# Designs tried in a protein design chat: miniprotein binders against p81326. Part 72

Target 1, 226 residues: p81326
Amino acid sequence: MLHFGGFIMEINHISKILEKEREEYIRNKVEEYLKQGFSKDDAVNKANQSWRTYIGHRIQDVIYNLLKKFLKDSGLKVTTDKALNNRNLPEELDKVKRLIAINYGEYLFLPDADVIVYKVENNDIKIIAIISVKNSFRERRFETTYWKLKLKESPVTSHIKVFLATPDKDNEISYKCPNGKPKKMRIILEYELDGIYFLKEDFEETEKAKHFGKIVEDIIEISKKL
Key: E = the ipSAE of ESMFold2; O = the ipSAE of OpenDDE; V2 = 0.75 times the mean of E and O plus 0.25 times the DockQ between their complexes.

## First folded at step 6 (miniprotein)

Design h110 (at its last look DockQ between E and O 0.76; V2 from the best seeds 0.00; counts 0 for: pae E 2.2 > 1.5, pTM E .784 < .8)
Fold by ESMFold2-Fast, scan of step 6:
Structure h110 (fold): chain B 226 residues (1-226), chain A 80 residues (1-80)
Amino acid sequence: as target 1 above (226 residues)
Amino acid sequence: SMTKVTLTIRFESDEKARFAVLILKELAEEYGVDVEIRIEDGVVRIEVTAPTEEEAREFAKLVEWLALMYGGELEIEEKS
């Protein structure tokens, strides 16, 4: 089947597929809005706004499916914040939820963790990493760093790696000019987080900022040390 | 001289299978590849026909990625 060799090339496939999804999504939404009585210009504008919301959730789903597939044979399990917020939570996921919860005095809150990687050994659960997925950085650009700093404060959660995964289509953090200064946001995110994984080909890699294809091997390597 | 590759993929839901098939057909048109698709009980059988072996192999790889992105699992891959 699929393997990590050539994974960089397969990011191009993901991009192609997402572009076709965008075309079909917008076509369907324009048709829906036209049927509701909106003008052509309003229908197109509303469809584009709808896509911007949809694509964020879609990329999260893609990353979940890819990690679930590629980590399965390494004995690693993957879940999502959506799964952890279900009313009927299986015992295993309830334990995962409790192991990532952050203490605020008399209150416990979950970090904004879109995808969670953990392992089960002898009925004990060990959280390996949480992955925040961001399509854009217009607002809430430092939420991931806030949760990293909070997790770091507790002996229960301080070992958990916090990663950012993003296509960064608008080059908000992936563009690091060789002869120029990187943006403040890029500097802070790279410094505070355990890694940034880009779902794109055209950026300058660093020790912490890598192509998404490298995330699986990195997670497996981290898991071995736990 | 044309190459044929058949993939059998299982999806968790008919909705995901149907949408994946829709995107697959659009990709096939763009790449100039012929696809014959059959869906039964969440299982999708895709027959890819292309002018060259390289083109068939590249498109089959794209199909595998499409399947993965929709939570599908490749069960069988055959070449003729």
Scores: ipSAE 0.361, ipTM 0.762, lowest interface PAE 3.0, mean pLDDT 82
Fold by ESMFold2, look of step 7:
Structure h110 (fold): chain B 226 residues (1-226), chain A 80 residues (1-80)
Amino acid sequence: as target 1 above (226 residues)
Amino acid sequence: SMTKVTLTIRFESDEKARFAVLILKELAEEYGVDVEIRIEDGVVRIEVTAPTEEEAREFAKLVEWLALMYGGELEIEEKS
């Protein structure tokens, strides 16, 4: 009995499920490393480091599944950069790939677009939005803004909305002026991107910085304008 | 005064269904609910037995999120 209008977007459930997944992941990795001859302490450290890489991909998968489910009734389709990089691409996805590609002279490259939302009307494909999923901002902090600026350079791609989705557990971009000092990363990301969607409750909400549960409504509204 | 709730989740594959069941069992233990689980052709049927209706409903919401997180389609059924 789930549908967009009645579904509660509660982050507590996501966190509980991911913590159990983490426990299983860590247990399996520690045993794997012990079998490889690592000490107990090294196996635990390696398993935790492995999880940090894995969790970023997992959050991306969760967002993909949520959007796929909740956008379907609005005639919107969802794909991923991983799907677009497959060697044997269906015609529809090949068109999606070509419509988001960025020209670098003799080369064409895809932006870092973890999740892509599009629609199909009268045999035409219209790209609505791309969502960049970031678990942390320790490195490559402005990658998403770079891709937004590149997409704006062409009339073919300039309409594409670029969103950032993040749990931001370390509060790296949650507030504009923490402790009275402007946070450069939050301010620039919010200024340049079309939206930032937080997978947590405690952050400074603005017209562009919102709870993740708002993303479905926003995408649907944008699609009606295209 | 035990409450029983039956939920059915359709997964894209048997592999995803089996992994989701592993996580579901861990969650059931944490919540103190009794679960009977049946897997057939990517469909997971879960019978939840809980001391109160509130506990059953809370766990059912968690199962809804689990389905979403592993690409499953949820149906909710109740036994009387």
Scores: ipSAE 0.395, ipTM 0.778, lowest interface PAE 2.2, mean pLDDT 84
Fold by OpenDDE base, look of step 7:
Structure h110 (fold): chain B 226 residues (1-226), chain A 80 residues (1-80)
Amino acid sequence: as target 1 above (226 residues)
Amino acid sequence: SMTKVTLTIRFESDEKARFAVLILKELAEEYGVDVEIRIEDGVVRIEVTAPTEEEAREFAKLVEWLALMYGGELEIEEKS
């Protein structure tokens, strides 16, 4: 059981809810595809494929909502890269956007930042952490690492912690050396990132690899040092 | 004696509320609790009837998580 400001987070409840969400989602999509003239088998397959894409976004949304809620009392603020992807931003978000930008000479680009945690003190914005959310590691396995390394290159962004949050359903990075075989991805991600947070119970815990329930405490602690 | 609990969740949108209600109904069935649900302007009111206080509490916990996951705000109005 993980405590967030007195609230016990149970990953099992999240999983249970997402399971029901999946069932409902699949049902609706199957019905939709049947109406489009697909066979039952094709409809099911398409629905499952659609779910794989959907769940990725859903997990991001869940993590955003969790962090937003649990960090609120600490005075920390949370936003997303999607929210920053506008031409017209409120001043605060425009500052956040600028403070996470990576310099490529003639161009500034934003890192992938599914969730951004920041604080406002004395009208100054300090970026605390970027959380990358991955449901699977099939694509862009080390993209988060790339962004971390890029952020380190500038004194403006070098202090920003980069965390990875994942349910890791397929155990791609849950263990360093399962059956004596090193998991390259786990080892590299843990080495390069500031932390990996698992939305599951069955994983190899280390100083950097922790249960997601600890992310709030860790962020708050980091925020006090900035 | 049956335990009754009234829960209220405010969602950011009616769409989220409607979808959440579907999930809640499925969860209620699985947990063996009876629910009466009303939706009005993104607000979902849930009247829960459970065989025991423990079951009511467990279900309420799920509702809390659901609300949290969807960015909703939960208010527990009555426990009887």
Scores: ipSAE 0.629, ipTM 0.850, lowest interface PAE 0.7, mean pLDDT 90
ESMFold2 (binder alone), look of step 7: mean pLDDT 77; pTM 0.700

Design h111 (at its last look DockQ between E and O 0.47; V2 from the best seeds 0.00; counts 0 for: pae E 18.4 > 1.5, pTM E .758 < .8)
Fold by ESMFold2, look of step 7:
Structure h111 (fold): chain B 226 residues (1-226), chain A 95 residues (1-95)
Amino acid sequence: as target 1 above (226 residues)
Amino acid sequence: SKRVEIRIRVEADSEEEAKFLALIIVERLEEIAKEYGLDIEVEVEVRGNVVEITIRIEGDPEEKIREVAKLIEWLVLMYARRLGAKVEIEIRVEE
């Protein structure tokens, strides 16, 4: 078994490790798209989009596995929104799905959450937190804040913590006022969400903006209050 | 069920690089074990820039376990090349 502190410290560098492969990945993808008949500009745009999707999924998987591994001994369980979208759910996961669903009249929809943390006590399920994992803020930048606001509207879901985890490679939300100019994305995300956890070292720390290594401790402490 | 023990010694340029390689290997091993339906146990020891990983894989049939052990060897060598780390691998089959 890996030690808790050592393992979490190292995940802050996962984006850096994956970036070592970026140049070759993009070169190979551009060649593939050129062979398919795309223009140079289209091939480059498609290759960059492919890389963002690839690295985003890789980071999400690592975060899921890390949380599952390190929260298990605290009686906390972890699932994903993808797992909850399966047609034939086990009873436990069906309850998790119903407990995070948002009511739109006749319809029930799941918030866009990548990872869900919950606990089971005496056959009851309590949702602790949902974590949105974003590698880049080029697309779907404020979806997480929308879902936090919707969850706050009901006393059944208002306790659920909504976190954002990101390497923020392009420094889109790392600082509140870079060069004296307020960064709208950082300010709104920090205000509306329960926490932002950075998978890198260089960012402006606040009570809500922390190193990713703190997320396990924070989730465990929150679970003790519920 | 058959059991295979894999001992991996990683010597990197730094402790941080050795830990990064160990992290990637462990994550990939968990994916492989899940895909093949095998039980996996992992022990990690860190001493400076050297990380020793002991992996115990149990399941059926023996040919499947040997195939997975070869896949693990290949992946470890591939990731060690990417990180510039020196790696030694010992594979032992147990009852």
Scores: ipSAE 0.000, ipTM 0.130, lowest interface PAE 18.4, mean pLDDT 78
Fold by OpenDDE base, look of step 7:
Structure h111 (fold): chain B 226 residues (1-226), chain A 95 residues (1-95)
Amino acid sequence: as target 1 above (226 residues)
Amino acid sequence: SKRVEIRIRVEADSEEEAKFLALIIVERLEEIAKEYGLDIEVEVEVRGNVVEITIRIEGDPEEKIREVAKLIEWLVLMYARRLGAKVEIEIRVEE
């Protein structure tokens, strides 16, 4: 059994390691967009946007795989919102999809749920946590908070923990009051969410703001109370 | 059932990168194997900035194993080579 326990700390370098691909990726995308007839400036801008999406998905995939692996022994299961966006779902995933749906009166919509952790007991599914993965907070700064608040409004979903996992590459939420000035985003996210997990070492630790290495233990503990 | 052994050697820029690459590669390989209904055994050794991965795949039919082997090769090249790592891959099919 490959004890990958020691590898979880290597997650601190995820952003730095993945950014090594950036130059080549941007170059190739710029060339692609130029061939499509875009101007040089438009090609560069589109390439940078494409990179942000690409790197975000890569980080999400890594976190998904890590959680899936480390939670396996506890009997917990992991899925994604992407996996739920199918017309024909297995019964188990169809139940998961229904248990995270938010009521808007005439319509049910799913929250953004990059990673969904659940357990199956006696053929009953219990949703434990939703993890939102964000590489940066340039766009949709409080989207995760919105979904947390919406989930809290229903007795069906109010128990679901909502976590944010981020390398916070731009140090937007790593500290609450750097230089005596409150960071609005950090304070609000920490207040509204059930936890923030950092894929880095340089951050202000609190009861709710922890290193990503703690997320597995926290999820397992929550699962025992449900 | 046919067995395929894949030996991968990756030389990364740092020990941290090596460990990270090992983790990602192994996790993705296990996922692929599961999707294709193949049994997979993985051994990983990290020594400094060098990762050595030995993968043994067992399954039926042979075509599936070959397809998975190609996917593994592609995966390693995608994750390691694009990061500037030196990659050596050896694939052995046991008849």
Scores: ipSAE 0.017, ipTM 0.351, lowest interface PAE 5.5, mean pLDDT 84
Fold by ESMFold2-Fast, scan of step 6:
Structure h111 (fold): chain B 226 residues (1-226), chain A 95 residues (1-95)
Amino acid sequence: as target 1 above (226 residues)
Amino acid sequence: SKRVEIRIRVEADSEEEAKFLALIIVERLEEIAKEYGLDIEVEVEVRGNVVEITIRIEGDPEEKIREVAKLIEWLVLMYARRLGAKVEIEIRVEE
């Protein structure tokens, strides 16, 4: 059966799909900036900066929507830190916000958590997991680790699992010892976090470093123990 | 050798959901192929929010191939059910 308007995709990484989207985005943005009178080099730099902002939001949205759909029938709910920062919160989300707060002496602050998974039993809320989404590891590579360590300090939040989800296109944390040299970032992130989920095919798999497709099963299993 | 062909059609709520559903299935198929030591050929065709997947499995013994085909069917139905996607599956044993 031949279908018009379709395309055939062989087995590919998520990173390859994102790379095609990146190339198309960059081409359009470079053309846009050139029309505004920027030089070729400036247009390319601005387009790359625009892509970094765009893809960050895009990956977060995809992960949020997939988790919301996949966990729905398991009685699990999904929200975002953006939703928790709204001025007028529903009672349920206000409770989620309070249960995730971190103590800094006289002050309470929320962690930066891209996606939050919780469950409701009667009027009680249990926070299952926080998922940090990273497209690249340039500026804030240990931010997720910092929030994990802070959450462990309180009996209210110490049970919350902290996961990292990433396409890791540049192979920054995909392997511990490429060519015999240890990668501190991969070692530290795997040690401190509860799991790393890769949106790509090739990486060094461990008990804590898995394909993204396994995240739903893992979250459901964790929720059964709470 | 025995050959099994599985044809799957999935209709998701959006093109993005369809693409990532296809990718998650492909990732799990790669894991299954590795664990069972089987040759698995996968063709994925995406048109908007519709995904058509054709999976061909070849190997020995026949019992192992049939068990893997059933595992794949269960896996796809599970993911489609969680997404609320509409699914049609056809399994054919080729001689």
Scores: ipSAE 0.000, ipTM 0.258, lowest interface PAE 16.0, mean pLDDT 75
ESMFold2 (binder alone), look of step 7: mean pLDDT 79; pTM 0.749

Design h112 (at its last look DockQ between E and O 0.01; V2 from the best seeds 0.00; counts 0 for: pae E 18.8 > 1.5, pTM E .760 < .8, placed apart)
Fold by ESMFold2, look of step 7:
Order: C-alpha cells, then sequence, then structure tokens
Structure h112 (fold): chain B 226 residues (1-226), chain A 95 residues (1-95)
C-alpha cells in the first residue's frame, strides 16, 4: 500500500510544509491591514492571528480531502461544519446537521466538529465520528472535550467518536510527562477523547494517541460495529 | 489578590451517582488549578444523593480568576445536565 503510505508520510510533515508559506502570507496580510488604516503594530498582530486561523483551516481541508478519498470505497461519507452552515442544504446534509445539533433552549448550535464522518444505510444516516482539528492549544483548550461531553449526554449521539487531529508543532501535548512533569492537557485530552491523531512523527504513542495514518483504519473498524 | 467563592449543591438520582459526580468535578478542578496556576481550595461533602461543593479560588490576575470561575460553573452545569441532576450554584466575588 505504497500510495497510501506515501500520502501519510507527507501529512506528518504538514506543519513544516505550510510554515514555508508563512512569511509571504504575513507580509501580504500586513499590507492589507495597513491599507485598512491599522497601525503597523496592530497590523502585525492581526496578521499573525490571521495566519493561525488560516493554517488551521488549511490543515482541516487537507484532512477532509484525505478522508473523503480513502473512506469512499468503504461506503463512508465525509462533510464539514462549514458545509453544514450553508443556507441551502441537500436533504442528506440537513439530516447530518440535525443529528449533531445541540439544543441550548432558544438556540440550536452545531458542535465545532471540523470534519464529520457518517454513513447512509437504508435511507437512514448514522454519524460515525467527528474530528476536531487544532494547530494550537493557546485558547479554548477544552473545546473538543466539551463537545464530547455534550454528545455523551444523549443515547442518540453517545456512540459518536470524537477525535482530535493535530500537528502539535510546539509540543504542547506530544508527551505525557515531558521532563518528568505531567502535562495535564495531554492527560485530559487523552482521557476524555476517543483518540488523538498526530500529524507529526515525534510524540508519545499510546492506545489513544496515534499517528494520523491510523485514523482511516480506526474509522472503518468503528463503522462496522454501528 | 482577588477571591471567588463558588458554592454548588447537586442532587443526583442516587448516592452512587452523587459520588461519581463529586469525583469528576474534583478531578477537573485539580487539573484546572494546576494548569492556571491558581490557588483553589475544594471542600466536598456527599450526603446520600446530595453533593455539596465549596470552591475558593485565589490568585492573579483578576481576569483569569473570573474566567476560571465561569469555566467551573459551565463544567458543573454540563455534568449535572448529563446525569439529569438538580443543581444550584452561587458565585460570590470577594475583593
Amino acid sequence: as target 1 above (226 residues)
Amino acid sequence: SKRVEIRIRVEADSEEEAKELAEKIVFRLLIIAEEYGLDIEVEVEVRGNVVEITIRIEGDPEEKIREVAKLIEWLVLMYARRLGAKVEIEIRVEE
């Protein structure tokens, strides 16, 4: 399975590949913000924030396309939270949206489920997994665990696996006990989530913390049980 | 230094569920305390199907304490709603 293996090796270096684009991106964004009337210091800060958002979305798109390609022959379908927020949804996607929506009294919200894997069986839709994509853990560190807890609240959504996919380039969660000190964020995420899939080579592998290349097999195995 | 006191009363369906809820809340509070570098004191009492938790948070800066207090309130509400438990929460900010 040379093609599959080669593709997975490339994804494990995605942060390094995308970092080569950073300098040009920041320069263009600073120029854009300066034209909007921001000071140089404000423009630089906004450009850096824009980059963090951009790289996260770029990694999400790569993951989406990869899963869509490799799960197609297993009868599994893939969509995104962005696609589900469109005004005009096909009936199939509208059902996916309703199956993952969470009721907050007067409000109905979608989880921050960057990539959603589901199957269609006998005209019914079964949600298999959601994958949260994070490049950094600087803010909203509990977002993914929050959505896992919400999904576990109902028997109709409690089967949905919640995975985290991350390059973790700054080693925020790569090891449980770096330098002999427990890293609480890694421990909490691994405990609460169904799996963490690293888009890099150097991390502490466990039953739940794996190379991203294992995610296709894991999803297929889960789908067979549902 | 600013202080926040959170008093939580949760009535679960059973003593076993009350103990489970108390353990989950305390575990998450300890993790939050270490991660945010805050002094958190937790007092937990389980009487039958009722859990009473008193949380006292002290530290610097004040904005971080207020953010953590909101996180704790949210966490307790979510765990209680999952179990169908009744919850009463009182938050007091002390200068």
Scores: ipSAE 0.000, ipTM 0.148, lowest interface PAE 18.8, mean pLDDT 78
Fold by ESMFold2-Fast, scan of step 6:
Structure h112 (fold): chain B 226 residues (1-226), chain A 95 residues (1-95)
Amino acid sequence: as target 1 above (226 residues)
Amino acid sequence: SKRVEIRIRVEADSEEEAKELAEKIVFRLLIIAEEYGLDIEVEVEVRGNVVEITIRIEGDPEEKIREVAKLIEWLVLMYARRLGAKVEIEIRVEE
């Protein structure tokens, strides 16, 4: 039987593994760029940029598997936007896709929902939350906010919680007012989104900004109110 | 650099609708500013069902600011139409 303490232990274990993967990845990429004739500084910068892209996919997979594992005992199911883009969808996933699609006149688009949490009761599907996973905020910083605002416009989707999950290694959104200077990105994301979950220990905690270890219990509580 | 001031006046059917529209416009403007690397200053005044938004954008090149001003105009008209609100937009170039 899994409780929330087990979830936190698993997160801490995976965090340590990702840190080791980072060191090895950067070292290997620096060597690769140096062999291509780049300077030491350019090689290091390019390796760091490459890591940001790589870890984004890796963290998304980890979060998907953790949520799937720890939410199943609460009757909650987890899928991804990639799964919903398959042509031959099971009936259940086809229904999920229809319940989160956003109307743009003659067109329907899925939000950028890396992970989707839903429940099935008496053959009826209710979408609980979508989670956007961001390792870096250098580009497309407010995509998650855009999708939150679009979902809020429709009575069909306005109840869906929109969360951001991030390690925020560069401290881009970890504090609202570091050194007395307001950080627009942190302030806007916290204001618009239903929650920000940090995959790190050092950050400014608020009602909406929490350690990732809290996400399972928060999702379960939201599910009970639907 | 160039500075542009955009004044928007919104008349909605209710104070709640006016506030909702203002909120959506302001946050989308901040997203646009971040995407284009522009500095935006926004002031909002609410009087019943009437909302006045003043936006000041500064940056280079002038063509980029002009593009952003057009996006803002389109965005405001789009949200206003969805909520059935009346909108007046005025764009002034400063410097």
Scores: ipSAE 0.000, ipTM 0.101, lowest interface PAE 20.4, mean pLDDT 76
Fold by OpenDDE base, look of step 7:
Structure h112 (fold): chain B 226 residues (1-226), chain A 95 residues (1-95)
Amino acid sequence: as target 1 above (226 residues)
Amino acid sequence: SKRVEIRIRVEADSEEEAKELAEKIVFRLLIIAEEYGLDIEVEVEVRGNVVEITIRIEGDPEEKIREVAKLIEWLVLMYARRLGAKVEIEIRVEE
């Protein structure tokens, strides 16, 4: 029995590990796009875009699998928005889907929920947390914040914690006021979200901004209060 | 599916350092395994300032396992050097 209970999770350098595959990936994709009739410049640009999508999914998958493993002993369950995008869902996942849905009057829509943590007690499902995974903040910088605010508007979803997990490879939100200049994105994300968890060592730690290794403990603690 | 067993012995300056190093190694290994879609079993024994880690990796294809094994070796050596710890690594590939 792997009693992981006492281990500090250090998920540092995940981006560096994955970046080792980048050169080969880019080369193969460039060749593929050239065969499709794209120019060299277009092929390179498309390959780089493809890589960004690919690496984002890989990081998300790693985080999902880690959370699933580390939360298993606590009796907590983990799923993804992708798993919920099916017409035929098991009863449990159908309930999860309904419990995270946001009301837009005539329509219900799901928030972006890369990872969803929930518990089942006495056949009742309680949603504990949604984790958004971002490798970089080039696009949709405040999307996670939007979903947090929308979830807060309903008594059905207001209790759901929204966390951001990121390696922040480009140091976009690692520090609040580097060189005395406020980083707007860091300040807003930290203010609006329930927590930011960094998959790196070099960041400004605060009450809400922590190392990813703390996320399991924090989720378990939240789950006990629900 | 090929099975790889990695045995790591770490001798640190203290029991605390040994535990810390073991934790760092194990978690990094778990991350790597998940990244490559490999099933990993990890056993950790701490005796004083000595930590013994046994890792069993199962997966397909063989090339991924070899790559992961090399990465693990590199990782362990890197951490050992940073802490000044003595590390022994044994890698066994079961056919």
Scores: ipSAE 0.000, ipTM 0.274, lowest interface PAE 11.4, mean pLDDT 83
ESMFold2 (binder alone), look of step 7: mean pLDDT 78; pTM 0.745

Design h12 (at its last look DockQ between E and O 0.68; V2 from the best seeds 0.00; counts 0 for: pae E 11.2 > 1.5, pTM E .707 < .8)
Fold by ESMFold2, look of step 7:
Structure h12 (fold): chain B 226 residues (1-226), chain A 85 residues (1-85)
Amino acid sequence: as target 1 above (226 residues)
Amino acid sequence: SDLEKRAEELIKKAEELIKLAEWLALMYGVDPEFAILILKELVRELQEALELARKNNLDELAERIEKLIERAKELIERAEKIKES
């Protein structure tokens, strides 16, 4: 049988493999945007953003399917915020949606979560964790910590673990003190979140900053306490 | 031999890509389209290397490359079946 840890070592190559096609993707997108009337500078910027979005979606899909497969036998279910925004939800998913929603007066919003792990016991649904998948930290660096803080404000949602999964290709949060200087982003993310899971080998491992291969075991252990 | 060194690097790359594609497409059902993409490009590179190896009478190297092409094509077929399911 295949082990989750062995599989995750292979998945660390996704970003590497896609780099070979990056140049062609960018060239085609720049041409497309130029035909739409954008300036060359704007077309290049939009093409690079398009590539980052494409890669982010691919990594998110892989993580979703991996968790769904490897958590299945532990009685844990997995869904996404995309699935929860569907207008015609099955009753089970409608309950999941209501259990993670944040109240802003007359408005009700879902936190930015890419992947949601929950279980069903005695017809009750318990949300175990949400996982935010970040390919880069150029924009909205601390959005995941904001949602953790909002979830902590209510006793109904305060138990929900908030994890960050990232390849961190550019080493933006891989080390606490790169070059002998405290990295504010890594320190704050690790302090506020319940865990950071790296989709690569080279990073400073701590009790909260781990290889992605540990996430299944951690989620299962947490689920036993709920 | 520069040709043999390049071939060994390609073989190592092929083994990594085949293993990743197996995980993505066949064993875990996560992304058969991505697996097909990387395998088809690998087959194209291997076919070019095979022609060069045969042209230079490197029979053992050519046999190794043929086996990798065969393996990659089998994985493409399996990934396409998973996609149609």
Scores: ipSAE 0.000, ipTM 0.237, lowest interface PAE 11.2, mean pLDDT 78
Fold by OpenDDE base, look of step 7:
Structure h12 (fold): chain B 226 residues (1-226), chain A 85 residues (1-85)
Amino acid sequence: as target 1 above (226 residues)
Amino acid sequence: SDLEKRAEELIKKAEELIKLAEWLALMYGVDPEFAILILKELVRELQEALELARKNNLDELAERIEKLIERAKELIERAEKIKES
C-alpha cells in the first residue's frame, strides 16, 4: 500500500514526459504524410490527430496496467473494452461483456469502457467499476456522463461505478469556480460521475475529485460492499 | 552559479523520473516500452548537462550526472530484457 501512494505521485509526470516527444513525433508524422501525397496543411492536421490518439492510448495503457497490478492482490480483475471486441471470448470475458451492455430495445451496446474492474465470486461475476481515461476534453466532453446515465437506467448495471481519470493538462476541469466563475464541465462531470481522479497535483480536491493515487483504495472499498 | 542551479534542477528531475521508470519497468512490468522511452530521453538530457558541467569545470556535478546516466542505462537494459520476455 505504501508503495502505491509514493509512486502515484510520480504519475503526475507521465503527461509532461509524453508531451516532450510531441514536437519530434509531429515532425516525423508530417514528413510521413507528405511522402504519402498529402498537402502540408493536411499532413499537419493528420499528424496532430495521430498524436492525440497516440498519447491517449499510452496514458490509457499505463492506467490499465497500474490498476491491473495493484488490484491483483485484492482478487480483483481488470479488462478493457478492446479486449471484449472479440468474437471468440473466454467465458469469463463473455459474461463481463454481457454485464456491462446497455439496452437499446432490439440492440445491446457496450459503453465506452477504457478499463473495467470486476470480481469473480462463486463463479458469479460482479462488475465494480468502469474507468474512462481522457487526456483532453476537446471532443465528446460529456461522453462518459452519457454512459453513466445509461448504466443507471438498468438494475443490472445501476451499481457500476463510473470514474474519470485524467491529467487535465489544459486545466479544463481542475477547478470548479476559478475566479468566481463556474466551470460547467467540471461541475457536471463531478455531479454525474462517481469520481474524478487527477494525474496531477494542481486541482481542487473534493469528495468526488481526488488524486489518482486514491483510485485503488476506493475501488477495493467499493468491491467489499458489493 | 546559474549553471550549477540548472544542473541541480536537472539532476533532481532526473532522479524523480528514474524512480518512475524503475517502478514501471522493473517492479511491476507495467510498460517497459514507456520506461525505455523516458529513460532514453533522460539520458539525452543528462548527457547535454554533463557536457555543460565539464566545459565549466563543475567536476562534482559532472560525477553526479555520470552516475545518473549509468543508472538510466542499466534500467534501459533491464526494461529491454523484460520487453523481450
Scores: ipSAE 0.017, ipTM 0.445, lowest interface PAE 4.7, mean pLDDT 85
ESMFold2 (binder alone), alone request of step 6: mean pLDDT 77; pTM 0.739
ESMFold2 (binder alone), look of step 7: mean pLDDT 77; pTM 0.735

